VHH binders against q9w197. Designs and how they scored, part 5

Target 1, 300 residues: q9w197
Amino acid sequence: RLRLQDIPALTQDHCRMRDPAEVERIINEFVIGGPERMQIVSDFDYTITKQRTEDGGAVPSSFGIFNACQSLPENFKAETDKLYHKYRPIEIDPHMPIAEKVQYMIEWWTKSGELTSGFPFDQSEIDQIASKYTHALRDRTHEFFADLQRLGIPTLVFSAGLGNSVVSVLRQANVLHPNVKVVSNFLQFRDGLLDGFQQPMIHTFNKNETVLNETSEYYDLVHTRDHIIVMGDSIGDADMASGVPASSHIMKIGFLFDHVEANMKKYMDTFDIVLVDDQTMDVPRTLLSLIEKQHKLNLE

## First folded at step 20 (VHH)

Design W1
Fold by ESMFold2, look of step 20:
Structure W1 (fold): chain B 300 residues (1-300), chain A 121 residues (1-121)
Amino acid sequence: as target 1 above (300 residues)
Amino acid sequence: DVQLVESGGGLVQAGGSLRLSCAASGFTFSSSYMYWGRQAPGKGREWVSGIYSYGGSTYYASSVKGRFTISRDNAKNTLYLQMNNLKPEDTALYYCAKESFGKTNTYYDHWGQGTQVTVSS
């Protein structure tokens, strides 16, 4: 059995754990179960992309890439900002019942779709902007996705952002391998004009129900894969796997960057591993390497 | 079901040209984003160039920009890649691909079997 003390990446000061013994137990279950029982569920914005670059610069969100395109109507950004300021406080309100919040999220999505309708749009502008941020993925992301492909581990990139941007970044970074699926909000076109977003809407409160139901192509890939690594940068990401078939062990990795002191307790209560200002894939990669090492030994 | 059949590969000396074709069927070609990828021996798949359905806008990997031209003929359901000034580094199996969306707004790609391009010094 592996001990945490023998795994250097997990003994770093910035790697925090509410319950180290539980983390150790889950790691050993993953290693025993092997790559054939594994799946990965990850957010994109500030989870696969960096929360900050080495020069201290900010990385745009997937909608931020879209909003930087020159062919958008002159007042598009201003109108989008108005919607954000109206609905974002509702989204994060700790006291409003989720059922009520969902009605407002539908409103927000509907109005955003109306703003994103009725004009031509040069989709290659997304590629042009996205190309500038292929270097802003977490360090060793290329290696991480190569490891996942080599091990045959299904990988879901699950994003409430703009999927066109997500796919463009992943594709140009050459990490969009056959084992990777992206579930997100995608632009819809009618007769060459933007026509809002494709159904269904993906928002904070439905990221589980839409991807893991029996009508999802992803479900057939993962119904036998009950060992799950979940990666996210916000509290809401921790439950992305809640609709997955009878999972037995879930490792939740949270990337904490904003207001660390104020958020530490909540992140520690929510994620199994909290990585403070870690802009790499080193911890997830370490988990894969442990699984791969034992898998190779079992084949000998 | 979706079929993508590549052709036009072969052996060519450095500085030469080839034109690849991809015959497409089983989907509405004219409304689909199409692209070429390639895989050199011992390497992962590399995105090369894509072409959008609406407006016909194109985009290229920096390694091929200025040398390769992607195009499509919607009447023939065919995607093309004109490759000029070929280099030994362009040696690879070239794949035609389309982006696809599943029932739950799930993105994935369909790939063809590929056509081999070999560029000799």
Scores: ipSAE 0.611, ipTM 0.867, lowest interface PAE 1.8, mean pLDDT 88
Fold by ESMFold2, fold request of step 21:
Structure W1 (fold): chain B 300 residues (1-300), chain A 121 residues (1-121)
Amino acid sequence: as target 1 above (300 residues)
Amino acid sequence: DVQLVESGGGLVQAGGSLRLSCAASGFTFSSSYMYWGRQAPGKGREWVSGIYSYGGSTYYASSVKGRFTISRDNAKNTLYLQMNNLKPEDTALYYCAKESFGKTNTYYDHWGQGTQVTVSS
């Protein structure tokens, strides 16, 4: 039986846990169950990409990559920024009922789709911009995805951002292996012209089993895999694997970077492991290593 | 069923050229993003080049830009990769891939079985 004290990556000062005994229990369940019961669900923006670079700079979001493309109409960024400043405060409002927020998210998506329609667009521009950020993935992301592929662990990148950017970054970073699926908002084209986004909309409040229900392609791949690592950088990411059976074991890893003191309690209440200003994949990789080590011993 | 069948690989000396083909069936080729990837022995899969359906715009990995040319013939449902000035580090299994979407826009790739390219010094 593994003990947290014997896992150096999990005893570092920046690695915080509300309930270390529960983390230890889940790790041992993962180790007993082996790689065949595992699945990964991860956000992309500021979860697979860094929240900051070594010089303290920011990394653009998946929509930020799109908005930097020169093929877009001259006022596109200004109009998109206007929508963001109207709807983002509503999205994060702590007092508004979720049902009301959902109506505003539908408005936001609808208006964004209208802005993103009716003109030709050079899709290779996304690739050109994205190429600059393949080096801004968390340290050892390449190794993490290689480990997942080697262990045959289905991996979902679940993003409310722009899937075209997500896929371009992952592909050019050479981590988009056959075991990886991306569920996100993708551009729609009609007769060679941009035509908004493909349905259904993915937003903060349906980034869960509402989208990943029994009719999704991903459900067919993972419905029997009840040992789950969830990775995210915002409170809403913690629910990405909700809807799995109650007997499931879920390890929720949260990457906390912005307003650490103000957000610490909420992150600690929400995630099983909170990583403060950790720009690496070392903790999730450690979990995979523990699973793999015991799996190999059981086979010998 | 989606089928991707690569051909045109072989043994070539450094500085030489090869042209790879990928015959595609079981989907609407003319509206699909297509790309080439490669995998050298003992290494991970590497994206090489892609080509979009509308406008035919292309993009290349920096390791092959200027030496490789991707193209498509939508009438023949065929993807091509012209490989010039080949180097020993280009030795790999080359496979074509199709961007795919399942229900709820679940992105994944379909891969061919590949064709071997070996570049001798």
Scores: ipSAE 0.616, ipTM 0.872, lowest interface PAE 1.6, mean pLDDT 89
Fold by OpenDDE, last read:
Structure W1 (fold): chain B 300 residues (1-300), chain A 121 residues (1-121)
Amino acid sequence: as target 1 above (300 residues)
Amino acid sequence: DVQLVESGGGLVQAGGSLRLSCAASGFTFSSSYMYWGRQAPGKGREWVSGIYSYGGSTYYASSVKGRFTISRDNAKNTLYLQMNNLKPEDTALYYCAKESFGKTNTYYDHWGQGTQVTVSS
């Protein structure tokens, strides 16, 4: 019933689709199903946040926000940077098996946790830093989350970063509505001192098995919602909803910014919709608007 | 079960003051991050102020900084919001919230029902 050609946001040059017919099919399923069948799963870093500012400035990651806190030990940043330089290349290595990468990710987090231990820390420092980056959310993120809340659509922010930063930004940006849950790595305290991170560990390669499975609390909340929009900026994000029933309809939206030409094919093969240097939430909002429009008609 | 019950709202003239209370039960109050939010007519929920368990550090939205003070009494399981120099734009339903963690390290906020604050010009 709905045609892509009638949806301007999806016919833009920066909006790329491997299979437009499939995208159209999924959209029509969403619209027919209504908001009651919908759920959202989204990455945070460079997904909910921008990949660049208007002036071309850098947007810090959730860990970047934390690392900017002044009370951190003198060598904390240096040591975390060393870890980053060691393990990041492994994380993004296209030739290394994921099973092997997992061990390195675990090691990375373990070492990070060791560094993030043994000293007092005021979490309000995170809030102070985070407050400077509430504007770094993609354009119309506030409206997007408002739409989700209005429609009662469960929303999971699934981040392999630092949850404290994620939550702080979302809260201060006034988008952490009751329908929003966050799964990430949160700081742990013991006897007034930092003591690494809370368990379980969330890393790049376990974002599918941790939340969207039968054993998770979140599964109980959303298992009846088999229409899913998945959003991410990395290839791994496309698998965040892999634990859902096979009968589900999933729209995978990828944000491509770095090395566009080199990564285009892989992103096109991975995501249903690839948004190239799109620093807005216009496409996901458009999808919601279509769903809402039909829903209202059905109620009349 | 977690319960958050707000009180202290009402009608006040611009420049006036109100003190809101949030009675908490059903969880360990002293170990929880607590915060106040508000929702004005026709607008979405807005974060106002938060207070941490460890150290009791506080943080405020820019719109209320210098006018509002968040505090807590752990012995009474009560969260407070002292609001001074109130403005018409502060008119909203004020609610308290706590950080919550479910299974699998899932974070969410638990909200109260709210108390209405109306500031007249």
Scores: ipSAE 0.869, ipTM 0.948, lowest interface PAE 0.4, mean pLDDT 94
Fold by ESMFold2, last read:
Structure W1 (fold): chain B 300 residues (1-300), chain A 121 residues (1-121)
Amino acid sequence: as target 1 above (300 residues)
Amino acid sequence: DVQLVESGGGLVQAGGSLRLSCAASGFTFSSSYMYWGRQAPGKGREWVSGIYSYGGSTYYASSVKGRFTISRDNAKNTLYLQMNNLKPEDTALYYCAKESFGKTNTYYDHWGQGTQVTVSS
């Protein structure tokens, strides 16, 4: 039986836990089950990409990569900025009921699709911009994804951003292995012109079993895998694996960078492990290593 | 059934050229993003080059830019990779791939079996 005190990556000062005994229990359940019961569900923006770089450069969001493309119409950025300023305050409003917010999110997505329609667009511009950020992934992301592939662990990148950017970054970083699936918002084209986004819409409030249910292709890959690591950088990411059986064990890892003191209580209440200004994959990698190695030792 | 069948690999001297082909079936080739990847001995898979359906825009990994040319013939449902000025480090299994979308915006790739390219010094 593993104890947290014997796992150096989990005893660092920046690694915070509301309930260390529960984290320890879940890790030991993961070890008992081994790699064949594992799945990973991760956000992309500021979860696989860094929240900050050492050189002080900005890491764009997946939509930020798209917005930097030069072939977009001159007024495109101004119009999308107007939509952002109208709907973002609603998205983050602490008092509005989620059901009401969902209606505004649908409106935002619909209008964004209309703006993203009726003009030619050179998709290789996304690749060109994305190439600049393949080295802005969290340290040791390449190793993390290589381990997931070697262990056969299904890995879902679940993003409310722009999937075209997500895929381009992952592909060019050579981490888009066969065990990795991306569920996100993708551009739609008709006769060589942009035609909005493919359905269904993915937004902050349906990044969960509403999109990932028994009708999704991903469900068949993971329905026997009830040991889940969830990774995100925002409170809304914590529910990405909701809808799994009650007997499931879920470890929720939250990456906290902005307004640490103000957000600490919310993150601690939401995630099992909160990593403060950690720009690496070292904690999830440590968990994989323990699951593989200790599981093998238990079988011997 | 999506089917991707690569051919044209073989042994070639450094500085030489090869042209790879990928015969495609089971999907609308003309509307699909296609790409080549490779896997060198002891290495992971590496993306090499891609070509979009509309406009024919192409993009290349920095390691092959200027030496490799990707192209497609939509009438023949065939993807090509012209490889010039080959180097020993280009030795790899080369596979073609198609991006695919499942239900609910699920992205994944289909890969072919691959064709071996060996570049001798």
Scores: ipSAE 0.644, ipTM 0.877, lowest interface PAE 1.5, mean pLDDT 89

Design W1
Fold by OpenDDE, fold request of step 21:
Structure W1 (fold): chain B 300 residues (1-300), chain A 121 residues (1-121)
Amino acid sequence: as target 1 above (300 residues)
Amino acid sequence: DVQLVESGGGLVQAGGSLRLSCAASGFTFSSSYMYWGRQAPGKGREWVSGIYSYGGSTYYASSVKGRFTISRDNAKNTLYLQMNNLKPEDTALYYCAKESFGKTNTYYDHWGQGTQVTVSS
């Protein structure tokens, strides 16, 4: 049996746990089950990407990458910014019921889609912008995805952002391996013009049901894999695996960066592991390493 | 069923040229983003170049920019990669790929079997 005290990556000061015994239990279950039972569900923005650069610089979101494109209409940025200021506070309101938030999220995306319609757009502009931010991935992300591919672990990048940007970054960063799928909002074109987004709409509060339920195409790919690592930077990300009825063990990893002291309790109540200002993939990689190596040892 | 079949690979000396082809079938080729990737020995897959359906815009990895040219013939459902001034570091299995979407906007790539390119010093 593995003990947390023997895993240096998990005993660092920036690695916080509500219940270390539970984390240890889950790790041992993962090891017993092996890679063949594992799947990964991860957010993209500020999860796979860094929350900050080494020098403390900002990292754009997937929508930020899109908004940086030069050919966008003059008022596009202004209008999208207005929407952001209107709906973002609702999204993060801790006192508003999720059911009520959902309606606002739908409205937000609907209006965004209306703004993202009726003009030509060259997607290569996204590639151009995205190419500048391949370095914005967390340290050793490339190794992490290589490990996942090597181990044959299905990986879902589940983003409520703009899928075109997500895919562009992952592709250019050379981490979009065959085992990686991306569920997000993708641009739609009609007669050469933008026409909003492809359906169904992915927003902050439907990531748990839309992709991982029995009716989803992705379910068919992962329904035999009941050990799940979930990674995210927002509280809502912790529920991404809730739609997997057959899940046996879930490890929820949260990346906490903003307002650490104010958010610590909530994050620790939500995630199994809270990583404070950790801009690396070292903890997830450590888990994979343990699963691989110790599982083999147990079989010997 | 989606089919991608690469051809045109081979052995070439440094400074030489090759033209790769990818025959596509089983989908609407003209409306699909297509791209080339490669995998060198002991390395992971690397994105090389992509071409969009709308406008035919192209984009290249920095490592091949100025040397490689991606193009498409929609009438023939064929993707091409003209490779000039080849270098030993270009040695790899080259793959043709298309973007694909599932029912729930699940993005994934469909890959061909690849064609081997070997550049000798």
Scores: ipSAE 0.857, ipTM 0.944, lowest interface PAE 0.4, mean pLDDT 93
Fold by OpenDDE, look of step 20:
Structure W1 (fold): chain B 300 residues (1-300), chain A 121 residues (1-121)
Amino acid sequence: as target 1 above (300 residues)
Amino acid sequence: DVQLVESGGGLVQAGGSLRLSCAASGFTFSSSYMYWGRQAPGKGREWVSGIYSYGGSTYYASSVKGRFTISRDNAKNTLYLQMNNLKPEDTALYYCAKESFGKTNTYYDHWGQGTQVTVSS
């Protein structure tokens, strides 16, 4: 049996746990189960990407990448910015019930879709912008995804952002391996013009209802894998695997960066592991390494 | 069923040129984003170049920019990669891919089996 005290990556000061015994229990289940039972579900913005750069620069969101494209109408940029200022505070309001937030998120996306219609757009502009941020992935992301591919572990990048940007970054960063799928909001075109987003709409609070249920195409790929690592930077990300059987073992990893003191309790109550200002993939890689090590021993 | 079949690979000296082809079937080729990737021995897959359906815009990895040209013939359902000024580091299995969307906005790729390109010093 593995003990947490013997795993240096999990005993760091920035690695916080509500219930260390539970984390240890889950790790041992993962190790016993092997890589064949594992799947990963991860957010993209500020999860796979850094929350901060080494030089203190800002990392754009997937929508930020899109908004940086030069050919977008000025009115589009102005109006989307207005929407962001209106709805973002609602999205992150810790005191507003999620049920109430959902309505606002739907409005936000609906209005955004209306704005994202009726003009031509060259998607290669997204590639151009995205190419500038391939280095903005968390440290050792490349190694992490290589490990996942090597171990044959299905990986879902589940983003409520713009999928076109997500895919462009992952592809150009050379981490979009065959075992990686992306579920997100993608642009759609009609008669050569932008026509909003593909349906169904994915927002911050409906991820739990969309992918890991029996009706989803992705479910067919992962329904036999009941050991799950969930990663995210928002409270809503913790529920991405809520549709799985009760017998499943889920490790929820949260990345906490903004307003650490104010958010600590809520994050600690929501995630199994809270990583404070950790701009690396060291903890999830450590978990994989433990699994792989035991797997190799079993083969010997 | 989606089928992608690469051809045109081979042995070439440094500074030489090759033209790869990818024959596509089983889907509407003209409406799909297509791209080339490569995998060198002992390394992971690397994205090389992509071409969009709308407008036919192209984009390249920095490592091949100015040397490689991606193009498509929609009438022939064929994707091409013209590779000029080849270098030993370009040695890899080259494969073409198609983006695909499943239910619930799920993105995934279809891949061909690849064609081997070997560049000698």
Scores: ipSAE 0.806, ipTM 0.922, lowest interface PAE 0.4, mean pLDDT 93
Fold by OpenDDE, last read:
Structure W1 (fold): chain B 300 residues (1-300), chain A 121 residues (1-121)
Amino acid sequence: as target 1 above (300 residues)
Amino acid sequence: DVQLVESGGGLVQAGGSLRLSCAASGFTFSSSYMYWGRQAPGKGREWVSGIYSYGGSTYYASSVKGRFTISRDNAKNTLYLQMNNLKPEDTALYYCAKESFGKTNTYYDHWGQGTQVTVSS
């Protein structure tokens, strides 16, 4: 049996745990189960990407990448920023019920779709912008995805952002391996013009309902894999695997960066592991390494 | 069913040229984003170049920019990669790929079996 104290990556000061014993239990289940039982579900923005650069610079969101494209209509950025300022506070309001927030998120996307319609757009512009931010991935992301591929572990990048940007970054960063799928909002075209986004709409509060339920095509691919690592930077990300059987073992990893003291309790109550200002993939990779080591031993 | 079949690989000397082809079937080729990837020995898959639908724009990895040219013939459902000034580091299995979407906005890639390119020094 593995002990938490023997895993240096998990005993760092920035690695916080509500229940270390529970984390240890889950790790041992992962190790015993092997890679064949594993799947990964991860957010993209500020999860796979950094929350800050080494020098403290800003990292654009997937929508930010899109908004940086030059051919967008005049005032597009301004109008989308207005929407952001209106709806973002609602999204992160800790006192508003989720049911109420859902309506606002739908409105936000609907209005965004209206803005993202009626003009031609060359998607290669997204590629051009995205190419500048391949370095914005967390440290050792490339190694992490290589590990996942090597171990044959299905990986879902589940983003409520813009899928076109997500895919472009992952592809150009050479981490979009065959075992990786992306669920997000993708641009839709009609008669050569943008026509909003493809359906169904993915927003912050319906990720769990869309992918990991019995009606999902993705579910059919991964329903036998009941050991799950969930990664995210927002509280809502913790629920991305809520549709899995109760017998499943889920490790929820949260990345906490903004307002650390104010958010610590909520994050600690929500995630199994809270990583404070950790701009690396070292903890997830550590978990994979433990699984792989035991797996190799079992084959010998 | 989606089918991608690569051809045109082989052994070539440094500084030489090759033209790869990818025969596509089982989907509307003209409306699909297509791209080339490669996998060198001991390395992971690398994106090389992509081309958008309807005579769309092309984009290249920095490592091949200025040397490789991606193109498509929609009438023939064929994707091409013209490789000039080849280098030993270009040695790899080259794959043709397309973007695919499931019913729930699930993105994934469909890959061919690949064609081997070997560049000798």
Scores: ipSAE 0.869, ipTM 0.948, lowest interface PAE 0.4, mean pLDDT 94
Fold by OpenDDE, fold request of step 21:
Structure W1 (fold): chain B 300 residues (1-300), chain A 121 residues (1-121)
Amino acid sequence: as target 1 above (300 residues)
Amino acid sequence: DVQLVESGGGLVQAGGSLRLSCAASGFTFSSSYMYWGRQAPGKGREWVSGIYSYGGSTYYASSVKGRFTISRDNAKNTLYLQMNNLKPEDTALYYCAKESFGKTNTYYDHWGQGTQVTVSS
């Protein structure tokens, strides 16, 4: 049996745990189960990407990458910004019920889709912008995805952002291996013109219901893999694996960066592991390494 | 069924040229983003170049920019990669790929079997 105290990456000061014993239990389940039972579900923005650069610089979101494209119509950025200012406060309102928020999120995306319609757009512009931010991935992301591929672990990048940007960054960063799938909002074209986004709409509050349930195509790919690492930077990300059987073992890893003291309690209550200002993939890689090590021993 | 069949690989001297082809079938070729990737020994897959459906715009990895040219013939359902000024570091299995979408906006790549390119020093 593995002991948490013997895993240096998990005993760092920036690695916080509500229940270390539970984390240890889950790790041992992972190790016993092997890579064949594992799957990864990860957010993209500020999860796979950094929350800050080494010098403290800003990292754009997937939509930010899109909005930076030069050929976008006049006032597109202004109008999308207006929507952001209107709906973002609703999204993060701690007092508003989720059921009510959902309606606003749908409205937000609908209006965004209307703005993202009726003009030609060269997607290579996204590639151009995305190429500037391949270095914005968390440290050792390449190694992390290589580990996942090597171990044959299905990996879902689940983003409520713009999928075109997500895919472009992952592809150009050479981490979009065959075991990686991306679920997000993708641009739709009709007769050579933008026509909003492909369906279904992925917003902040339906990520848990769309992909990891028995009705989804992705479910067919991963339904036998009941050991799950979930990674995110927002509280809502912790629910991305809510559609899995209750008997599953889920490790929820949260990346906390903004307002650390104010958010600590909520993050600690939501995630199994809270990583404070950790711009690396060292902890998830450590988990994989433990699994791989035991797996190799079992084969000998 | 989607099929991607690469050809044109071989052994070439440094500074030489090769032209790879990818024959596509089983899908609407003209409406798909297509790209080339490669995998060198002991390394992971690397994106090389992509070409979009609408407008036929192209994009390249920095490592091949100025040396490689991606193109497509929609009438022939064929993707091409012209590789000039080849270097030993270009040695790899080269794959043709297309973007694919499943249900619920699940994105994944469909790959061919690849063609081997070996560049000797």
Scores: ipSAE 0.861, ipTM 0.946, lowest interface PAE 0.4, mean pLDDT 94

